# VH-VL binders against Autophagy-related protein 27 (ATG27): the designs that were tried, part 12

Target 1, 150 residues: Autophagy-related protein 27 (ATG27), of Vanderwaltozyma polyspora (a7tfh9r21to170)
Amino acid sequence: LKCANNRVLRKYHIDKHSAKKSVARDTPPSKTTEKWYVNPCEEHPADDIYDGCDKSDDICGIVMVDLPVFNKDPFVIKRIEATDMASFTATEESNALVLRYTGISWGQNMVAANIRYFCDKNSNEDEITSSIWANNDISIIIKGPSGCKK

## First folded at step 5 (VH-VL)

Design p6 (framework fv_danvilostomig_arm2)
Fold by ESMFold2-Fast, scan of step 5:
Structure p6 (fold): chain C 150 residues (1-150), chain A 122 residues (1-122), chain B 109 residues (1-109)
Amino acid sequence: as target 1 above (150 residues)
Amino acid sequence: EVQLVESGGGLVQPGGSLRLSCTASGFTFSDYWMSWVRQAPGKGLEYIGYIYSDDSTAYASWANGRFTISKDNTKNTVDLQMNSLRAEDTAVYYCARLPEYSSGWYEAFDIWGQGTLVTVSS
Amino acid sequence: ALVMTQSPSSLSASVGDRVTITCQASQGISNYLAWYQQKPGKVPKLLIYAASTLQSGVPSRFSGSGYGTDFTLTISSLQPEDVATYYCQQYYSTPPEYTFGGGTKVEIK
């Protein structure tokens, strides 16, 4: 595992410019859906949250954040700020990391969050990784070089 | 080795068009965002635009409408089509890559081609 | 449009000197800043990203610092091979429209 378990995260930044770079490949050209990328390792190094992270990638495993959208204008989204701490914990089923999260501030709105873990099968791209705006929900993907169970 | 090689530069008349090509080798082409950056003689660097593996593109506001970026995954090439060229478009044009899966942290050009000179003059 | 301003436009220093180059953004860009080195007649080379993270293979005498609007590139002990023009670049803008600073030419006295 490239990311150590029991790390604590307080804040994430979703960058609108990063979202504009990532469009779903399975979406027809006339109906493009964006993918949002966030870096889960946002804490200052003094907080020891970078223990075990591969600095060359700055992505600590694979995580998907699935959020109900409460804002009328999602283009105003600038930053996700945790309402509670999130932690990384190794799972019993695999060497995968599990990100647990309670809630997120989205601009001035509070939203609930569901965080799902996706295994990075390998660098050959046989991994099925997708996250799309789905009606009232937004999904955010982080893909890391981190291997999981295999 | 990882390499980007540009071609297609040359002398073109004002109002004319020119197509540049960039050939990539030594890495998995589809994993990277491919970009064009130019540099006028004695001047600084200026971003033009990018293309992602799904063919989505974005351009600097000044380039939008005159410049078009496209790619061919079977040939590992990225092309820049330039139309309505002006004297101020005279520059060395670089092909450069951005890493895939980079969050807002790393939108930095980690490898550059040698550049190809475009001169707009008569 | 997000403008990047570099200072000075040029400087001359002696081998072994500490050199500092500054870059200012017209608005806050967090730490979404990269630095490049372009030696005479050569292509640009990435030195630093995320304001302070050194690219693999770059000598440790190079360092970056800053957050928000003010950023600095430092060469702790200038070497002859460091003669180059240095550029900062923001990657904060939405939609993506990367902008470079005007460049700082570093020469040896």
Scores: ipSAE 0.000, ipTM 0.490, lowest interface PAE 15.7, mean pLDDT 63

Design p7 (framework fv_danvilostomig_arm2)
Fold by ESMFold2-Fast, scan of step 5:
Structure p7 (fold): chain C 150 residues (1-150), chain A 121 residues (1-121), chain B 109 residues (1-109)
Amino acid sequence: as target 1 above (150 residues)
Amino acid sequence: EVQLVESGGGLVQPGGSLRLSCTASGFTVSDNYMSWVRQAPGKGLEYIGYIYSDGSTAYASWANGRFTISKDNTKNTVDLQMNSLRAEDTAVYYCARETYSSGWYDYFDYWGQGTLVTVSS
Amino acid sequence: ALVMTQSPSSLSASVGDRVTITCQASQGISKYLAWYQQKPGKVPKLLIYAASTLQSGVPSRFSGSGYGTDFTLTISSLQPEDVATYYCQQYDSYPPSYTFGGGTKVEIK
């Protein structure tokens, strides 16, 4: 009932969706894989959650490196989880629904995350279109029904 | 010009009922959270409850079960039905609009002039 | 329940004085706090929202500050027309319902 209890989020279809994406990049001599899972309402979690994430996570991000030339299994270089223990707020900006998380623990650091939802009425699923993790700031852009008002 | 006008206040006996009405002009009530707030003579502001475009309502715990908020989109009005009134319900009742635009929402940007309800025999 | 504690309950100051009113939330509300002015016999008027943003038409002598649990409203140079009761209000969450502070009555000596 997290989102139903938030006056901004209750106006949106966000409580019916979660989003996940895995992106592989060539970073010679390695390969980098970024996995993101976003479920701020903690409802409708995906059936296939990434290893290292939990269905109760609001945000889960994992960055892995694969060094094929060394014939070694991929290993995690960054991992973050935001749960209901992190502070968050929801605001409306022109054409976007914005969720801001602060106080996310990452080792000895505190990380902030901003998730921007843009409405796509023609889609039945949320798509993560952009994810940037720079220093202690995370920026995620999602396009889909969660950004649409009821 | 945004305007809110309350009506229906007056003298009622303890145990009685009264219906207040708030008429909005210059905007549509279906696009906003509309709230009722009261103020007893010489006391502070006390939130009663709200209604939103989807018909959802929420009430302060003390008001739940005795007070009901409804709206009529055709007439552009918001009503407060008060039942089982007590002397401590004597107050000026305000209709207020909650803004939800421009990124900053859920504060009251416009208030009606208020209508006095006196519960006494 | 989220409680807003406002202080002082009343104060008296001279024209031109700097007046400070405080408001404390029982839990963190980020910057989602508004201030209202209610002159004797009049309806409340919005002064400040988002803790520090002035509503259009409000004199620049009014300012707000704060984040989390501690907030202040400042009148830099009190004028006779500022005699009023001032209320803070949180708008961070639903539920609990909106909560107002108890009010601060500002009078001139």
Scores: ipSAE 0.000, ipTM 0.487, lowest interface PAE 13.1, mean pLDDT 83

Design q11 (from n8 with heavy chain L100Y S101D, light chain Y32W; framework fv_navenibart)
Fold by ESMFold2-Fast, scan of step 5:
Structure q11 (fold): chain C 150 residues (1-150), chain A 122 residues (1-122), chain B 107 residues (1-107)
Amino acid sequence: as target 1 above (150 residues)
Amino acid sequence: QVQLVQSGAEVKKPGSSVKVSCKASGGTFSSYTMNWVRQAPGQGLEWIGQIIPIFGTANYNAKFQGRVTITVDKSTTTAYMELSSLRSEDTAVYFCARDYDGYSYGEWFDPWGQGTTVTVSS
Amino acid sequence: DIQMTQSPSSLSASVGDRVTITCKASQDISNWVAWYQQKPGKAPKFLIYDASNLETGVPDRFSGSGSGTDFTLTISSLQPEDFATYFCQQYDDLPWTFGQGTKLEIK
């Protein structure tokens, strides 16, 4: 209903999809794993989500580090959740649908997140193609049906 | 509550440039896309381009790309449209208009500025 | 670009008449159409969005209909203040485009 009542989002198939991605990064001397879950409309949450996320989250990001120390399990170093309580706007830039979240709480800081959706009519699923969390800014790029107009 | 007030009429020579301003008062300036639309005498409306202040991005109609620049000054809540290499065919009333605000924002226009007449003649 | 074509380009009518203005898109634009009223020397005034939704404060004698490529603005009982030029606009895809306008004149 959130997206159906938004003048920009209601023109897109975004309310029918969610996206998730787990990526490994080589961060010497450690190894980092980033897990991202994106579900801005909450109309079609994933059945399987990452431990530490909620199905009602608009955005969930978890960053884990794996040290090159014997018998040390990977551990979470960053975790963030954006709910429908965060301020957001939706607009269009060239060939992309853009969602911008502001006021996401992360410890004592406020974080902003930009999600750019590109249309892919040949896919029936949204794919997170890029994710960057730098300081207090998160940038996520998604390609799939959510970027396509109805 | 939001009102858009434009700069006054301009008379320009062919080959020159014109810069029209649109000052927003009342309401939230940066939350909405600002558009520029022109209307030649006795003709219809023609969309020139837009700027999205919150993202700082501009989109232009291909017909004007290379000749038009749309900018904003957030401190004065003012949008600008600059059109270069003016021709007599650029004689028109130039309007600024904001994307609609109902329960979100729309891609149709309300409010509109009062219009700025630009006359290009030698 | 999506082209919007209005018919007629001008129309003469009397107070109390039912008036219909048509707008045709060059491709399927779903219901992403707005209608505007413009009086001489003034900026356009928004009337209708999403083809059929009337803006608050606009008299209920105005109505819109249509989907896909064919759209209609109807004024059920014309009033003196309704003599103006009417424009349709599509917002399905950039660039935004308008119909050429329909001038509604006193008969």
Scores: ipSAE 0.006, ipTM 0.550, lowest interface PAE 12.0, mean pLDDT 83

Design q12 (from n8 with heavy chain T57K D99E G106D E107Y W108Y P111Y; framework fv_navenibart)
Fold by ESMFold2-Fast, scan of step 5:
Structure q12 (fold): chain C 150 residues (1-150), chain A 122 residues (1-122), chain B 107 residues (1-107)
Amino acid sequence: as target 1 above (150 residues)
Amino acid sequence: QVQLVQSGAEVKKPGSSVKVSCKASGGTFSSYTMNWVRQAPGQGLEWIGQIIPIFGKANYNAKFQGRVTITVDKSTTTAYMELSSLRSEDTAVYFCARELSGYSYDYYFDYWGQGTTVTVSS
Amino acid sequence: DIQMTQSPSSLSASVGDRVTITCKASQDISNYVAWYQQKPGKAPKFLIYDASNLETGVPDRFSGSGSGTDFTLTISSLQPEDFATYFCQQYDDLPWTFGQGTKLEIK
């Protein structure tokens, strides 16, 4: 209902979709895994979200370290969650729907998240195509039906 | 407690430009969209445009597109509206007004500045 | 643009009267309507949002109703401080648009 009450979001198919992605990075002697879950409307949460995320999260990010050389199980080194307590804006920019969350706690820092949705009418699912950190900002790009106007 | 304080009255010649300021205090400046609205003598309210400080993005009413520029200075928590190519029809009181751009779906104007009278005289 | 039309443009009333002001949108705007009160020489004051929700500190004699295209502001028992101009605003889509205003005058 929250996206239905937002003048920008209600014009998009964003209320019917969520997105998740697991990204591996090689950081010798370890391996880092970043898991991202994005569900700003909460009307369509995935049943199999990542361990450590809640279905009520708008954004959930988990950074894990895997130390294969010593046969260690992966463990979480950073976790980020944005919920309805974070401030956000929804706007249209060029050919994208843009959501910006501010006031997110990450350890001892305050961070912001930028989510850009690009329309893909040929897809039935949202796909996270990139997740990039720059200082205190996380930038996530999603392509799929959520970026398309109703 | 939120306050929006605007600059003082201006008298301008046709063809000139005017720049009105709106200083915000209280609340988190970047969490709100700042709007500009004008009211000609004895007339209703007309929306000019808005700026979303967190993105640095401005949206304008098509009627003013090309003549208006809305900017912010985050260091002084001040929004500006500059209107160029002034005509007598631009004589009005200009208001800044805050719109919550957060997760509350509050896209109405909950706080207003006191207004700045702009008179365009021949 | 979404057109907002208010009626009446002005009305005369006495203290204690029940007053109704109407606002009509040119297209379906759900409940995305706010109402403002403006006294001469002053900035508008926010009264009601989402068509029917009263802002904190606004007297309960004020009420709003409506959805879709037809909206109403009612003052159940008019007080001396209520004589002012009232405006509706839609916030369904940019550009934001206002009704032309209803001036409430002493009889």
Scores: ipSAE 0.005, ipTM 0.515, lowest interface PAE 15.0, mean pLDDT 80

Design q8 (from n8 with heavy chain S101T S104T W108Y P111Y; framework fv_navenibart)
Fold by ESMFold2-Fast, scan of step 5:
Structure q8 (fold): chain C 150 residues (1-150), chain A 122 residues (1-122), chain B 107 residues (1-107)
Amino acid sequence: as target 1 above (150 residues)
Amino acid sequence: QVQLVQSGAEVKKPGSSVKVSCKASGGTFSSYTMNWVRQAPGQGLEWIGQIIPIFGTANYNAKFQGRVTITVDKSTTTAYMELSSLRSEDTAVYFCARDLTGYTYGEYFDYWGQGTTVTVSS
Amino acid sequence: DIQMTQSPSSLSASVGDRVTITCKASQDISNYVAWYQQKPGKAPKFLIYDASNLETGVPDRFSGSGSGTDFTLTISSLQPEDFATYFCQQYDDLPWTFGQGTKLEIK
């Protein structure tokens, strides 16, 4: 209902999809794993979400570190969650649907998240194609049906 | 209460450029898209373009693409529209207007500046 | 671009009259239509959004209806302050486009 009440989002199929991605990064002597879950409309949560995320999360990001040399299990070093509608802005660029969340806690810092949705009519699922830090903001790129107008 | 206050009237020669300002006060500047619309004497409204202040990105009407630049100064909450290569048919009143682009717990509105008259004459 | 066509271009009416203004889109725009009132020498004033929802502070004699391609603005009992030019606007797709305007004049 959140997205149906939004002037921009109500024009898109975004309320029918969620996306998740796990990315491994090699950073000697450790390894890091970033797990991202995006469900801005809260209408269609994933069947299985990452441990440490809630189905009601708009954005959930978990960064884990693994120290293989010590044969220890990975442990969480950072977690991000955005569920507050007050931090939410949706805009249209000529080729993308853009969501911005502000005032998100990331460890001891406050960060913003930008999610850019690009239309892919040939796909039935949203795919997180990129998740990077830019100018102290998290930038997530998603390609799929959520970027397509009704 | 939202207020948009524009710069004063301009008289320009053909071939020159004009830069109009729009100062926003009240409300959350970064939550809204700023639009520019013009109205020639006795004519209807024509959309020029918009800027999304939180990103600094702009979208333009193809008719003005290449002649118009819309920018924002976030620190002073001011949007600018610069139109170059002026012709007599650019004589119009230029308005800035806020467009709601985010979810704000059911708030929905559009606010306009008072207008800036730009006259292009030799 | 989506074309918005208003009819009539002008009309004369008396205080107390019911007046209707029509706006037609060149393609289906669902209910993404706004209506504006503009008085001489002034900026447009926002009246209606999503085809039928009144902006706060707009008198209830104003109403909007329509969906798809055909939209109407109705003033149920015209008041002296209602003599103005009225514009429709679509916000379904960029570029934003307006109707040519309907000038409401005293008969």
Scores: ipSAE 0.006, ipTM 0.572, lowest interface PAE 11.4, mean pLDDT 80

Design q9 (from n8 with heavy chain S31D F55W N59K; framework fv_navenibart)
Fold by ESMFold2-Fast, scan of step 5:
Structure q9 (fold): chain C 150 residues (1-150), chain A 122 residues (1-122), chain B 107 residues (1-107)
Amino acid sequence: as target 1 above (150 residues)
Amino acid sequence: QVQLVQSGAEVKKPGSSVKVSCKASGGTFSDYTMNWVRQAPGQGLEWIGQIIPIWGTAKYNAKFQGRVTITVDKSTTTAYMELSSLRSEDTAVYFCARDLSGYSYGEWFDPWGQGTTVTVSS
Amino acid sequence: DIQMTQSPSSLSASVGDRVTITCKASQDISNYVAWYQQKPGKAPKFLIYDASNLETGVPDRFSGSGSGTDFTLTISSLQPEDFATYFCQQYDDLPWTFGQGTKLEIK
């Protein structure tokens, strides 16, 4: 119960939910497919996850750019408590719960991920409302019960 | 195991500023929050503020807001606390302390630095 | 701010005694309480987190209990090295606040 041991996360319903989103873009000359899976507590994995992701993954991102030259492999973000190469923090900003992962390898790049959870008490599921990847930084916005305090 | 080593004692005049350092060794500096806490002679512990190194953001106790600045130098794994407009009431031992908030732990403090005595006198 | 009040401010005891120190929060803080031991001239030492969880390496004669607003630290069989000042801390909401301390001294 890794989220239950975290002072910030244990106050939220985040341990009860996961989120996933698939986006396909067909803008010539390239085709891009992005698949995102977020399950930072690893307590409630989705039944149907994307190929290349594990149910135990905190964050899994698969970005495929289908040009003959730019076929990119999926990347996976997993928290490992004892690693010197990765770090994780959870904090509260204004009206959002924020998780940050750093020191993640994706091919030749070092990547960081920021996940912002906004509370939506009228929803039973977390929804990824935004996913942006730029400058070796991944920004994901999720709206749902995980952003709500217990 | 992470160890925190602080700079030496300071004697300052009223109205001046003091800057105390706290160097972390061992472990991953970015995986935790660095806090500053003071203790006046014979008194209890008072939280001054914190910095989350990976965010570069600091939060301060309202009592010290406007007089305190907490910074970090990631290349030397050193946190700094600068307190300005010193008064005799600022005479205290100043401690840095780590908490593992955001990394599978709460905001309890472990380890602590050895403390830096700051004396404010004319 | 959440105010933490310890009782008593000082306590005299003998080796082998059971000692109880109390800590009261001005509002409900669930179980978000830590306890620290401080010896003269030294930094505080972390003992207990989440009101009742003992840190690795801390002797099992130390225990914590409580929830909501009332918390206790108990030493079941006092040893010579236990004479120190003890502090509680809440981490339910910023700013982080400490009790005023309880000085445990030799009878």
Scores: ipSAE 0.006, ipTM 0.537, lowest interface PAE 13.3, mean pLDDT 80

Design s1 (from a3b with heavy chain P100T E108T; framework fv_anetumab)
Fold by ESMFold2-Fast, scan of step 5:
Structure s1 (fold): chain C 150 residues (1-150), chain A 123 residues (1-123), chain B 111 residues (1-111)
Amino acid sequence: as target 1 above (150 residues)
Amino acid sequence: QVELVQSGAEVKKPGESLKISCKGSGYSFTDYWIGWVRQAPGKGLEWMGIIYPGDSDTRYSPSFQGQVTISADKSISTAYLQWSSLKASDTAMYYCARLTEYSSGWYTAFDIWGQGTLVTVSS
Amino acid sequence: DIALTQPASVSGSPGQSITISCTGTSSDVGSYNLVSWYQQHPGKAPKLMIYEVSKRPSGVSNRFSGSKSGNTASLTISGLQAEDEADYYCSSYTSSSTPYVFGGGTKLTVL
């Protein structure tokens, strides 16, 4: 009922979809893999989510850096679950549905996350088209049915 | 002003059906959830379920799923709570209440309450 | 399921302050800032006193305040008056399929 309990979110098909994406990047001398899972409403979790993510996660990011020279696989799991719904906001901006999470402690920093949903009526699935971490802010862009009004 | 007006008290026998009403006025009825709350004599408040009249999205407490039906008629701004077969244990005061959002947009508090409908089921 | 835990009764004298606790779990009170408090006088419908942990609706006295620490929310009534004598209920949003739960209620007696 999470998203149905919000005046803005209940107008959208967002409660019927989740999104995931895996990207490999060359980061010489290493190699990096980023995996993102997004399910803000918890109403439609994917059957196969990434190891290290829970289907109850609103946003889950896993960044793995492979350093073969040292035979070590360090990885960082970035996980956000909305634990303060009064600090979680949904707004309509520039033809997008925007979910913003604020006031999240991560180490010594306060971090924020935002997800921008753009409508695509011709798609049956949400696609993560962009994921960026900069200035203690996680920005994810999704295109699909979740950005469309009911 | 904003108000919820409920139907009058009912006296029924076990096995009978019943439908009680809650009429909203003074606000956009289709933009807020209506909840039903039960209070047995001398006991506390129990949430039964809610309905969003704009699209008839209805959610029930597990304790009341299958025991009651919640519905709404948005053309007359009225929500309903219905039993197909009453039990003596259904004797209680039944309140309807509007679930309100404030600055955050989250529906989080029951800000306007009906006066209550007393239902007595005797064998 | 278990409702939120409140003391059955609390008492105070006019002019004093009293506090009523409301204890839940990490999946409701501990996770969300969506706690509300209701006042119910005998024979009357409940009245909303506090929403979103600490905010007051228009028309509610500033003698009523709310707070939260961990899994416990608290309602504090300062400058206690005879008309404050009533039952008080907390409520919290949960992320479960049952989105709202009420506390068991606390009877406030003004001595």
Scores: ipSAE 0.343, ipTM 0.776, lowest interface PAE 3.7, mean pLDDT 85

Design s12 (from a3b with heavy chain E108P A109Y I112Y; framework fv_anetumab)
Fold by ESMFold2-Fast, scan of step 5:
Structure s12 (fold): chain C 150 residues (1-150), chain A 123 residues (1-123), chain B 111 residues (1-111)
Amino acid sequence: as target 1 above (150 residues)
Amino acid sequence: QVELVQSGAEVKKPGESLKISCKGSGYSFTDYWIGWVRQAPGKGLEWMGIIYPGDSDTRYSPSFQGQVTISADKSISTAYLQWSSLKASDTAMYYCARLPEYSSGWYPYFDYWGQGTLVTVSS
Amino acid sequence: DIALTQPASVSGSPGQSITISCTGTSSDVGSYNLVSWYQQHPGKAPKLMIYEVSKRPSGVSNRFSGSKSGNTASLTISGLQAEDEADYYCSSYTSSSTPYVFGGGTKLTVL
């Protein structure tokens, strides 16, 4: 019992939810699709995760490029997965629950990821509202029940 | 000094109820999960379930869900394992044990164990 | 059924090294570095000897060491002593719903 045995995470509803997001950007002649799946407690995986992610992943990010005018199949240009084997800490900041992963492998590089959870008691699902990848640091913002204290 | 002290041996008849205890001392009782492990005579260890005393969140092994009740009283740093109706097959040594806390995740192992409570169910 | 496979017994002489194996699957031992080992003397409670595959609690002799290769974890006891005669159990994480699964146990005899 991963999250329930962490002193900080134990106080939150985080072990009951997962989150996913897909966003597409048109930059002709290409189209870029960025997909994120977040399930830090692994207890409630989504029913339909993205191809290339595993239900056991804490964090999965995939960036794909499609060149529709050239009749080429979409291809993955970036893929990242974080599991319990990465270093993990949970802290509280202001009005957010923050999970930090370090030591995530990506090619020959090591990257870090920060997930900020904000409470939304009016929602039954976690929503990824922001995802930014800069300087080998991934910043994800999630709003939903996982950010709420018990 | 961390210590888990369990209640004494019990001899019961089938159909009787029973509640055994495990008292923790030397640490913050409400901040650590307490687990229960069964060992039938001459057999190996079987995990039964765990409880977080701070809020009484309880998780059971599928084999023991509905067969026993795990509870805790944080005011006296004591965890309990309870049967509403004992069966002869409940004859076993019962251990309580503590899960360590880890700030960078979780550790699914037991670092400190009680001395055990022998439960004998016979007619 | 027992999810983790251990040999029923192993034996050795004082001063020798012995190894006890613990074999699971790719979804437990193979996937996580969360294997622990317990020592149990007759009539006594189990005692944690190794956690997270290879780490020792304070007070446990460095004669005890743990390792893992693929789906098999191993406990090695070097410089075997009479007091090491006991039952040894491995345990591994398998899922959040069933965080513990024990091996069947291995009886160590010191001849």
Scores: ipSAE 0.157, ipTM 0.688, lowest interface PAE 5.2, mean pLDDT 84

Design s14 (from a3b with heavy chain P100Y; framework fv_anetumab)
Fold by ESMFold2-Fast, scan of step 5:
Structure s14 (fold): chain C 150 residues (1-150), chain A 123 residues (1-123), chain B 111 residues (1-111)
Amino acid sequence: as target 1 above (150 residues)
Amino acid sequence: QVELVQSGAEVKKPGESLKISCKGSGYSFTDYWIGWVRQAPGKGLEWMGIIYPGDSDTRYSPSFQGQVTISADKSISTAYLQWSSLKASDTAMYYCARLYEYSSGWYEAFDIWGQGTLVTVSS
Amino acid sequence: DIALTQPASVSGSPGQSITISCTGTSSDVGSYNLVSWYQQHPGKAPKLMIYEVSKRPSGVSNRFSGSKSGNTASLTISGLQAEDEADYYCSSYTSSSTPYVFGGGTKLTVL
């Protein structure tokens, strides 16, 4: 009953969807991969989630370094896990549903995460369109049915 | 004034059907869960189930799943608890209560309670 | 149904302080700050006394206070008065099968 038990979230289709995204950048001799998984309601977790994430995670972010020139296996340098409803608030902005998590461990730092959902009635799936982490804040933008009111 | 008003006491025989009501007033009925709580004579409070009248989302406790039906009619701000076939063991006081959100955004406490409906089932 | 564990009874004298415990698991009391306490006088509907572990609704005496440590929530009544004699129930959000469960109840006797 997690998201149905929230005054704001129960108005949205957010309990029916999860979102994931993998972003890569090439910086020879290394390659950095950033993987994000967002599932605030737990009712419809993705079947295929990233290694190091749990289906019960509200938000999971992993940054890995791959050193192919040095024949090394990829390794994790940063990750977050936010798994408890008590750690976030949900609010409505003029054009978005916003979830704000606070007190998240990100490496050795305590950060906040803002997840912004924009409605897209033409899509059957949520898409992470942006993921940025800077200044002790993580900002994720998702476009899809989760941003749409019931 | 926010209040929940329940229907009056019922005296029934085993096998009979029954539908009792809980009418909300003084607030937006469709924006809060209504819970049903059973209290057998001399016993504690038992959770039966809840309904969100705005979309009829209904959740039952495992002990009462299939034994009762919870419903709501949002046009008259009324929630219902119904039995298709009563048993002597259904003799109890039945309360309805509103599950309220204080400021956390989470529905968290039963702040307003109905006065109770006493149901007596005997031959 | 899953019930939280409370002592069956507790007693105290006028002016004394008493504490009622409510023990659950990591799926309810241990994980969430959504614990509430209810007072029920004979023949009456329950009345909300505490919400969010330690907060009081308007109109509830400050003699009533709530706290939580691990899997156990506690209701403390200070300056005990005759009208405090009642049954007390705790309730918590749960992730297991229903959004909320009640404790078995505690009868407070003012001696």
Scores: ipSAE 0.481, ipTM 0.764, lowest interface PAE 1.7, mean pLDDT 85

